# Miniprotein binders against q5jf28: the designs that were tried, part 31

Target 1, 318 residues: q5jf28
Amino acid sequence: MERERLIKTVEAILRGAGYRVARLDLKGSCFDLVASRLFLLLFIKATVNIDTITEEQAEDLKRLAKFFKASPLIVGLRSKSGELEEGVVYERFGIYALRPETLYDALLNNELPAVFAERGGLYVRINGELLRELREKHGYSVNELAQLLGVSRKSLLNYERGEQAVSLDVAIQLEEIFDEALAEPIDILRAKVEADLNVKPETPLEREVFERLKKLGLGLVKVKKAPFNAISTEDDIRLLTGIDERKTRSTIKRAEMVAEVGRIVNSGGVFILEKTKAEVVSEVPLIPKESLEEVKDADELIELIDKLKKEIKEKLFS
Below, E stands for the ipSAE of ESMFold2; O stands for the ipSAE of OpenDDE; V2 stands for 0.75 times the mean of E and O plus 0.25 times the DockQ between their complexes.

## First folded at step 18 (miniprotein)

Design r1 (at its last look DockQ between E and O 0.88; V2 from the best seeds 0.79)
Fold by ESMFold2, look of step 18:
Structure r1 (fold): chain B 318 residues (1-318), chain A 102 residues (1-102)
Amino acid sequence: as target 1 above (318 residues)
Amino acid sequence: SPEELEKKIEELERKAEELAEEIFKLLEEAYRLGNPELIEKVAKLIYRAIFLLFRVEYLAQELREKGDPELLKKAEELLREAEKLIEEARKRLEEIKKRLEK
C-alpha cells in the first residue's frame, strides 16, 4: 500500500499548490498524475522504486511531455541502491526523478533543488561567470584556487566556463570560501525532453483508424502506455484518441480517464470502436469506426463530436 | 530473537498504517475548511508526519533484511514523532473549527 500512499501524497501536494489534477488508476501506464496551473503542466509517474519504470513507459512519458510542452517527472522513494536523498535530483531515461519531499519544497516552499546524482556521486552546476569574478576579487589565480579545492586546473577552467558541474564537496567549499550562493537550481517544473514521436500502430484496427484519421488531415502521435492510443492533432485541434474493438468495462474506465486528462491538458477525447452504438461517457464520445467515413476533415469530426454530445444531453435533460 | 523482531516490525507497520489513514483524513478535513492561510501551519505538521512515515516504512524493510536493533529504535522514534505531529495538528484544527463556529 506504499505506492497508494505515495500517489495520494503527490496528489495532495499538487492540489495544495493550486494545481488542477487528474489521477489515473491504470496498471502499466506511463503516468499516474497529470496536473496544471497557469502555464505549468506536469505528467508524473509515481513509483516506490524508480528503477522499475520501463523503457516503454519512459519513452511514452517523454512523448506526452514533448507534445503537450509539459515537464515529465518520476516521484519515488528509493532506487536499487537504496533510499533516495531529499533535495537530490536523479535521472532515469532522461526524466528527472526525486522524492516527494523535494516536490513539496519546490511547489509549496518555492525551493527548487540544485543537487543531482551522476556517475561518481552528487554534483551541482554553478554560475561560472560569478565564480570567475569571485576568484579574481579574492586575488586567486586559477592554479591557486584549484589547489585549494583539490581539483585540476583544467577542471577549474571548465567550472568557470560553465562546461562542468562541481562535486557537492567542492560546491560546499566554494560557498565557504566566498560566502556567496553559486549553485544554479534545476527547474524540474519546466524540464525539456527529447522524444521520437513516430511510433507505428500496434494492431490492424489501430492501423485502419490511423489511416482514416490521416485522410481527415489529422496528425497522430501514438502512445502505448496510456488510457488512449494516440493524440490526433491539426492546428488547434487536439483529441485524446482511444481505440477498442468493443465497449467493455475497461473501455468505460479509460474513457472516464481520458475525460479527466483532457480537462487538464485542454484537449478533447474520442473513442473509436469497431462495433458500438454511438454514445457519450463523461463527455467523451464512443463512436463506431464507420462514423469517420461520414466526415470530410478534422473540423467536421469535431462537429460530429459536439453534435453527439449535445444530442445525448438533450435526451437526458429535456 | 528473530521471532521477537518480526513481531515488533509487524506492530510498527500496523501503527504506521493506522496513522497514515488518519493523516489523509485530517489533511482532507483541513483543506475542506477552504482557508489556506488559516490551515498553513496545520498542513505543514501533517506533511512532516507523512514524510516520516515513508522513512518508517523504509526502515521496516531494512529491518527484515538486516535485523539491526538500532534500525528498530530509529523507526520507533520516527513513528512517535509522526504521532506527536498529528496530535498537534489535530488540536490546532479543532481550535480552528471552534473559532469558525463562533
Scores: ipSAE 0.770, ipTM 0.913, lowest interface PAE 0.9, mean pLDDT 90
Fold by OpenDDE base, look of step 18:
Structure r1 (fold): chain B 318 residues (1-318), chain A 102 residues (1-102)
Amino acid sequence: as target 1 above (318 residues)
Amino acid sequence: SPEELEKKIEELERKAEELAEEIFKLLEEAYRLGNPELIEKVAKLIYRAIFLLFRVEYLAQELREKGDPELLKKAEELLREAEKLIEEARKRLEEIKKRLEK
């Protein structure tokens, strides 16, 4: 119940902020929501306890975010250490984690969080140049201000250079001394993450399909914890690619999710099966792997996909 | 008794779930009205109530683990605050509907 309520809350916040949202009902997925507004794209994992995300899920979430130029987010309520605080940014596996309240303020109030948690303390990044200017304007030496704050001369010089984050208590004291905001906001909506895009196929069928798609000119990004098995890409062509041995109820559900995700990330969908008749599920073609031998390049594959979508639409309305 | 405490925790969890179901109905109804300016004030109350319910559920879990009676009092207080916010949101939503029907 709690997880479902959390996902519904996050979905509502995103929709209320004017995002187009797709929700996934896929157990073990690296994301539960994908959301788009203008130039912002978000992949969100919603989990009550942020320490339940696996490294494999986090790596796939970062991989998707890097590929789509999106921000990855974890939205949760607690950690192994207790309840998450409002207005505080946490981190798991290089992904920002925050409460629904913090997401609400960022999206609906235009209030980005400035406080982050590290090693059991709360910290802020400050504008070091502004700190220096304010210090000089008020006539404080580096030694006098460092003594007033209870910090070392070296620490204050590192703050003014932007090389060191300030403890929350020292940041509050600085803002009180100068009567000016010094805290730099954390842009959780434009988080930059690193990920390895060179993940190998896991099954013999994935290896066969990947080698065939590469012969068509397509680059491949393997994803493990999504409704698709890879992203196939060439220039402007992006296909959320499912791979299965045969059509199952799981194949159908994943194809439906791929259609919804594809609308948000402006990408087509296709499922390549070892054994199937050509069909379409929620505008996502299911094609036999042999169909990849009938096309010469990625453009002919797109033409085949579009032809299959059109032929089924005509049969449904005839 | 431990048994009386567990019954009180179960009652908190039950009430929090009932209120959450009501909140999501109100939120869906608010979004269906399609007027962002009128809905903003109602939505703010609804979200504040949702956030209080997350704290109630956390306190209920902490109460189950620690058995501290002060956590029960705090959870019951937050639950009553959430109930008030939901009732205010409902009243405001009904006033908005009556204005849009005229």
Scores: ipSAE 0.758, ipTM 0.909, lowest interface PAE 0.7, mean pLDDT 91
ESMFold2 (binder alone), look of step 18: mean pLDDT 80; pTM 0.765

Design r2 (at its last look DockQ between E and O 0.90; V2 from the best seeds 0.78)
Fold by OpenDDE base, look of step 18:
Structure r2 (fold): chain B 318 residues (1-318), chain A 102 residues (1-102)
Amino acid sequence: as target 1 above (318 residues)
Amino acid sequence: SEEELEKKIEELEYKAEELAEEIFRLLEEAYRLGNPELIERVAKLIYRAMFLLFRVEYLAQELREKGDPELLKKAEELLREAEKLIEEARKRLEEIKKRLEK
């Protein structure tokens, strides 16, 4: 109940901010929402408790974000330590985590959060150059200002160099002393994350399909916790690639989700099966793995996909 | 009694769910009206109400775990505030509809 309301709320916030949104109904997925507006792309995991995200989900979420040049986000309400605060950025596995209120302010009020939580305290990054200029302008020595703030001389020099975050209490005192905003906003919409893109296939069928796709010139990014099994890529070609032994109800639902995600991330979709007749589900072709032996390169694979989409469209309207 | 407390928690959770369903209906209605400026003001109230309901649900869970009567009072206060925001949003939507029908 609470999780569903959270996802619906986040979806509504994104739509209200003018994003195109696809929602996934996939249990255990590394993301529940994907959203695009202009040059911004967001992959969002919505979870009531942010400490329920697994490392495997976080690594896949970062992998997708890195590949698509997107920002990953966790949106939640609480942690193991208690309720999340509004305007505060948390972190899990190198991914920013925040409340729906904080996302609302960032997207609809253009108010980025500046406060982050680390090691049970609240901190802010300060513009160190501006801090130095203001200190000098007001005639404070490093020692005088450090004493006034109750911090060490070394800490104040580290603040002015941007090498150390400031406690929220000290940040408030600085803004009160100088009557100027010193807090640097956290750009949660353009988060840069590192991820390993070289994940191995897990099944014998995935290994076989990956070897065939590589022979066609395609690079492959394996994803475990998504409606697709990999992203196949060559230059401008990007295919959300599902791999199954046979057509099931799960295959159909995942193909539908791949079509929705594909529209948001500007990518095609394909499912490669060990045994199937060629068909199309929600504009996503299901092809037998033998079809990969009939094409020479990635362009011929795209042509095959487009031909299958066209033939089915003609049969539906004939 | 522990039974009376659990009954009050269930009443809070039930009322929060009813209000959440109403919030989503009002939000869908606001977006269907298609006037960005009018929608923004109403949407702000609707979102604020939803955020209060998340806090009510947190307090209800904390109340079940800790049994602190002060958490119940706070949850009931936030619930009443959410009801007021929803009623204001509803009134504003009805005023917008009446203007668009003219």
Scores: ipSAE 0.757, ipTM 0.909, lowest interface PAE 0.6, mean pLDDT 91
Fold by ESMFold2, look of step 18:
Structure r2 (fold): chain B 318 residues (1-318), chain A 102 residues (1-102)
Amino acid sequence: as target 1 above (318 residues)
Amino acid sequence: SEEELEKKIEELEYKAEELAEEIFRLLEEAYRLGNPELIERVAKLIYRAMFLLFRVEYLAQELREKGDPELLKKAEELLREAEKLIEEARKRLEEIKKRLEK
């Protein structure tokens, strides 16, 4: 399948560029891959048609990216309008979208894209101060250069002030006239996004668990489209937090994915269940919700989690 | 005919899938050698082939919709180029392995 091939290709590009990568196999998730290298962190949704990402998925992807100070990306092959162009950055829900070739160039050839798609066509942001310096060095008035480019004098002034992007055609013409690179690259690896981190609990159990965690001093960032329900946080504590009624095969698979993601984002994991016996799956404890009443604050919760991991590990090897 | 065209499209897609599996095998072998500088040129060939296969798949879908003989011709050309890149990458990877053994 084309989607599986796309995900494998993106994973290969990331690993080839030295990223540590976790791949998720969770239908409907807001991301398929999370990857880190040094101080760079990427959350990636791979979709053949970039217009199929839902608003809920996009908002959760942005929530994760904002919380973890990561760059969200959509990697795809086409849109409703047709095939995506190589080297062009598209945008959906405030998230950059691009072809795998463009990602390859950025990560393995150190060639960041500079062209973006917007209503009306393809555009480039340019170094306006350098443009002014080159114009003056070549002896052009603003009016003379504007006429040569076929743009208004006002537009040229806005280009020089950095207040307006140029069409791709104008950018090409400028680089031909001055024989210098004027295009400013788009840093897809350090994109900042805006997200509403205030999402209400979806179930009575979630509401109950969130209230108990808040009493312990933990802040919560709810997500809907991930292997976990929220991120629980205070100071240096970060817990990818799952919530279920009971342990099921789905619970176990999600815990395994939480462990994988946690290794990439340097965060712990925990599942809080309505009914369970305490246990550990892939270093992620599954605990009954009543355990939250047995601790006084977030530090004691972490101590409980660590104690359970040690006790269960020792029993397995004894 | 419509039946003959669909058969040709299925042949394109089958070959592309076969080549994609070979691509991922070769790429895994290349990265296991653990020397990005030695494998850089080989990896570039492999990725180029991989990207051509995405293009072939797109053309196959357009061919089903439009039935244009020019689209079929272009898809077959890209598939042949991907196959050549894979063969070249395979040969160069074997040369690198021999060099590292000595």
Scores: ipSAE 0.738, ipTM 0.901, lowest interface PAE 1.0, mean pLDDT 89
ESMFold2 (binder alone), look of step 18: mean pLDDT 78; pTM 0.750

Design r3 (at its last look DockQ between E and O 0.93; V2 from the best seeds 0.80)
Fold by OpenDDE base, look of step 18:
Structure r3 (fold): chain B 318 residues (1-318), chain A 102 residues (1-102)
Amino acid sequence: as target 1 above (318 residues)
Amino acid sequence: SPEELEKKIEELERKAEELAEEIFKLLEEAYRLGNPELIEKVAKLIYRAMFLLFRVQYLAQELREKGDPELLKKAEELLREAEKLIEEARKRLEEIKKRLEK
């Protein structure tokens, strides 16, 4: 119940902020929500305890975010150490984690969080140049201000250079001394993450399909914890690619999710099966792997996908 | 008794779930009205109530683990605050509907 309420809450916040949202009902997925508004794209994992995300899920979430030029987020309520604080940014596996309140303020109030948690303390990044200017304007030497703050001369010089984050208590003291905001906001909506895009196929069928798609000119990004198995890409062509041995109830559900995600990330969907008749599920073609032998390049594959969508639409309305 | 404490925790969890269902109905109703400017104030109350319910559930779980009676008092206080916010949001939403029907 609590997880479902959290996902519904995050969905409501995103919709209230004018995002287009797709929700996934996929156990073990690296994301539960994908959301788009203008030039912002978000992949969100919603989990009550942020320490329950696996490294494999985090790596796939970062991989999707890097590929789509999106921001990955974890939205949660607690950690192994206790309740998450409002207005504080946490981190798991290089992904920002925050409470729904903090997301609400960022999206609906235009208030980005400035406080982050590291090693059991709270810290802020400050504008080091502004700190220096304010120090000089008020006539403080580096030694005098460092003594007033209870910090070392070296620490204050590192703050002014932007090389060191300030403790929250010292940041509050600085803002009180100068009567000016020094805290730099954390842009959680434009988080830059690193990820390895070169993940190998896991099954013999995935290896066969990947080699065939590469012969068509397509680059492949393997994803493990999503409703699709890979992203197939060439220039402007992006296909959320499912791979299965046969059509199952799981195949159908994943194809439905791929259609919803595809609308948000402006990408087509296709499922390639070892054994199937050509069909379409929620505008996502299910094609036999042999169909990849009938096409010469990625453009002919897109034409085949579009033809299958059209033929089924005509049969449903005839 | 431990049994009386567990019954109180279960009652907190039950009430928090009932209020959460009401919150989602109010949010859905607010979004159906399609006027962002009028709904903003109501939405703020509804979200604040929902955030309080997450804290109530956290305190209920902490109470189950630690058995501290002060956690129960705090959870009951936050629950009462959430109920007040929901009732205020409901009243304001009904006033907005009556204005849009005129």
Scores: ipSAE 0.758, ipTM 0.911, lowest interface PAE 0.7, mean pLDDT 91
Fold by ESMFold2, look of step 18:
Structure r3 (fold): chain B 318 residues (1-318), chain A 102 residues (1-102)
Amino acid sequence: as target 1 above (318 residues)
Amino acid sequence: SPEELEKKIEELERKAEELAEEIFKLLEEAYRLGNPELIEKVAKLIYRAMFLLFRVQYLAQELREKGDPELLKKAEELLREAEKLIEEARKRLEEIKKRLEK
C-alpha cells in the first residue's frame, strides 16, 4: 500500500541520515516513527493525506514531543486540496507537515525548507534587518522599494521589522534586486510545540495505577494514542508505562513496541496489569499492580524491574 | 473505453509496486556497504525513482476519478523514468560491490 511505502521511505531517509529509528505498527497511533541522532529527536506521523490526522492524535504527538524535547513532524503526500508541493511546509494542529522529498532535502542534502503555506498562498520569512541594510546600501527609500515591489509602505516596514512574512513572489523579487539570500529557513528538526499535559486516566485501573506511581514520586503524562498509556519521570528515571487488565496478544505486541521506542528515547518500559504473573517481554517487565505496593520510591521500582529481568533470564537459560 | 482505461491503470499500479519493492531491496543493499560517501550517487538515483513512484500513484488515482488521457501519458512517462533510474542505480551498485571485493 501507499502508506506503507511512505513509512518505509521515511524510515530509509532517516537511517540514511544516520538516525537510529524505531518503526511502529499500531493502528491509530499518534506516530509511526521515532528517530534520534545525538541531541536530535523526531516523532513522525506518516499519512498519505495530512488532513486525516485527528486532533486527538495531534495533541498526543505534541505531548510526546514536548516531554522528550523532540520535534514532531507529519510527512505526507497530499491534502484535501491536492498534492503537497516539494519544499513547502504545511501546518496541521501546530505541527509541521511536508513531503518526503522535503525531508530528504533537509536530512540528506542539508537544505532546510523556507517556503510555507498559508491561507492565500505561499510565503517566506526573511531577514528583516538585512533587508533594511540592503535597501539603505542601495539607496532606496522605504517608499521607493515598496513601490518597486508593489506592496504598501506599511508592509515593507513590517518586513524590515520581522513582523510579517513576504509572499513567495516578493521574496523572489527581493533576491533578484539585491542578489542576496534573504529567506530564513524553517527549522523542522527543532520545532517547539505546546501541549496540555493534564490528561485524565481513561479507566479505573489507570487511575489506580497512576495514583500508586505518584505515591512513588513519579510525575506522569497520560497519552491515548501510543503503545503505552503514560510516560513518567523522576530525576533520571523515565518509564514508558503500559496498563492492561490482563496479558493478551495486544499487550505483548505493545510491550515489544515499547521496548523499541524506549531504546530510541533512552527510556525504560513496564506494563502494569491487574492480573498476571511477573514476566518479561523484550526486556519490558509485565508485573501485577500489587507489586507497586512492595516498593517505596522510584529507585526501588527500578531495582524490582532489574531484578525481574535478571531472574527471568536465569530461568530461561538454566 | 472505461474497461480498457481501468486495465491500463491497474498495469501502472502493478509495475509501480514491483519497482518499489526493487527500490527498497537496492537501498538495503547499498546501506549494508556501510560507506555513505561511496553510495551517495546510487542512493540519490534510488530516492529520485522512489519519489517518482509516489507521483505515479497519485496520477493513477486521479485518472480513475477524471479519466483524462493526458494523466495516463504523464504517469507512463514518470514510470519509465523511474525504471531507468533504478536500472542505472543497480548497475552502479554492482560496480561498487565488485570494486570493493578487490
Scores: ipSAE 0.753, ipTM 0.912, lowest interface PAE 1.0, mean pLDDT 89
ESMFold2 (binder alone), look of step 18: mean pLDDT 81; pTM 0.778

Design r4 (at its last look DockQ between E and O 0.75; V2 from the best seeds 0.75)
Fold by ESMFold2, look of step 18:
Structure r4 (fold): chain B 318 residues (1-318), chain A 102 residues (1-102)
Amino acid sequence: as target 1 above (318 residues)
Amino acid sequence: SPEELEKKIEELERKAEELAEEIFKLLEEAYRLGNPELIEKVAKLIYEAMFLLFRVEYLAQELREKGDPELLKKAEELLREAEKLIEEARKRLEEIKKRLEK
């Protein structure tokens, strides 16, 4: 299946569900789509085979999700074991992975998945307190229900205490016996992830630029697999920050992507180059690193960025 | 022969790609009407067809590994099903457009 088709399908699902979406065209990026609706924010990596995602990509995806308080998500079609099953949540490096059909159901049918894959098969977490109440209401002892389900007494007690997920087969049996919904949904739209935000600069130029930005009072979150190198922050200021030696076609394409992502995550963008004349690409200034020495703090940097954008806009529309 | 099978697989993939392009055009057309409730059933048919095409592509890959005629037959059946879903979706969308015009 074509990866491009998958990305377009995911984009269509998101837009159909009312999300604003930015799509990237960057090989090796930790995400392909970022989407927002009201207060929900999703960073999505789309890949045909979910096992091709690298740990480095996954860590950056988690860093972005943690910083922006977003839910990271992998949308795919298969693993090394074969096709992914619709309605089933898989996991790669602590990130939920699922088929586009499952995403469609969650966003357009308001039907969150409840089944997840683990070693040994498919499982469901259930409402243990409700299970106990239903068992008692129907007159079953723990032993009687355990025997009916073909599980141990200890397992059934763990189910009722919320300490153990049930196999899919047992979940089906329980819903047949009690005619009640016991499955707990998996909130793929508000997934919590942990990530190490302390990542070292990759090049001497990055290190130099980061030190200059820190002197201006900006905090930095470094990423390796995105169209930008870091997020620069102070108070309400957020800058998707790119770093290159010089302006190339790649630099221009990355700046365009930064502009698109910035619109979705409500952040500005800037590229800091070792060699360039100051200019603006798609509302993203490209400035020489020496410009950082000409400003005293983060506010003056933002003023410089805004000034450059205004000057270019006035030339084009005058 | 291996050459004949590969040509059949390539034709299957070509047809699936052509239908996928049509699917995205039809979906864009549906969303352009600007009424999500009105197009909900049409969009559902379109997405179902799109999802079937992902399965067709998977079967094409399995065909190259196994060469099983039943896999080719299954892939062709799924492609035909996707084509029927899109035909139905197109008819329903045209009916909706006419209702909105008049």
Scores: ipSAE 0.774, ipTM 0.918, lowest interface PAE 0.9, mean pLDDT 90
Fold by OpenDDE base, look of step 18:
Structure r4 (fold): chain B 318 residues (1-318), chain A 102 residues (1-102)
Amino acid sequence: as target 1 above (318 residues)
Amino acid sequence: SPEELEKKIEELERKAEELAEEIFKLLEEAYRLGNPELIEKVAKLIYEAMFLLFRVEYLAQELREKGDPELLKKAEELLREAEKLIEEARKRLEEIKKRLEK
């Protein structure tokens, strides 16, 4: 119940901010929401307790974010240590985690959070150059200001170089002394993440399909915790690629989700099955793996996908 | 008694759920009205109410774990504040509807 309310709240915040949103109803997915507005793309995992995200989910979330040039986010309410604070950025597996309130302020009030949690303390990044200029303008030596703040000379010099984050208490004291904002906002909407895009296929069928798609010129990014099994890519071509042995109710549901996600991330969808008749589910073709032998390159595969979509549309309206 | 405390926690959780369902209905109604400026003020109240309900649910879980009566009092106070915000949001939405029907 609480998880469902959290997801609905995050969806409402994103929609209220003018994002196009797709919601996933997939248990164990690395993301629950994908949202786009102008040049911003967000992949969001919504979880009541942010410590419930698995490393495998976090790695897939970072892979998707890196590939699509998107920001990954965890939106939650609690951690193992207690309730999350408003205006504070947490981190799990190199992904920013925050409360719905903090997301609301960032998206609707244009107020980015500046405080982050690390090792049980609250910290701020400050503009070190501005700190130096203000210190010099007010006539403080490094020693005098360090003594006033209760910090070491070395710590103050590291603050002025931007090499060390400041404790929240020291940041508040600096802003009170100089009557000026020194806190650097954390751009949670443009988070840069590193991820390994070279993940191996897990099943014999995925290996066979990946080898065939590579022969067509396509690059492949394997994803484990999504409604698709890989992203197939060549230049401007991007296909959310599902792989199944047979058509099941799960295949249909995942194809519907792939259609919704594809609209947000401007990407096509295809499911490649070991055994099926060619059909289309929610504008996503289901094709037998043998169809990959009939095409020479990625462009001919796109033409086959578009032809199948057209033929089914004509049969539905005839 | 532990049994009386659990009944009070269940009542808090039930009321928070009922209010959350009302909040989502009000949000859906606000979005249907399609006036951005009027929706913004009402939406803020609705979101603030939802945020209070998340805190109520946290306090209910903490109360179940710790058994501290002060947590119950605080949860009941936040619940009453959420009810007030929802009622204000509802009144403002009804005023907006009456203006759009004229």
Scores: ipSAE 0.737, ipTM 0.900, lowest interface PAE 0.6, mean pLDDT 91
ESMFold2 (binder alone), look of step 18: mean pLDDT 80; pTM 0.785

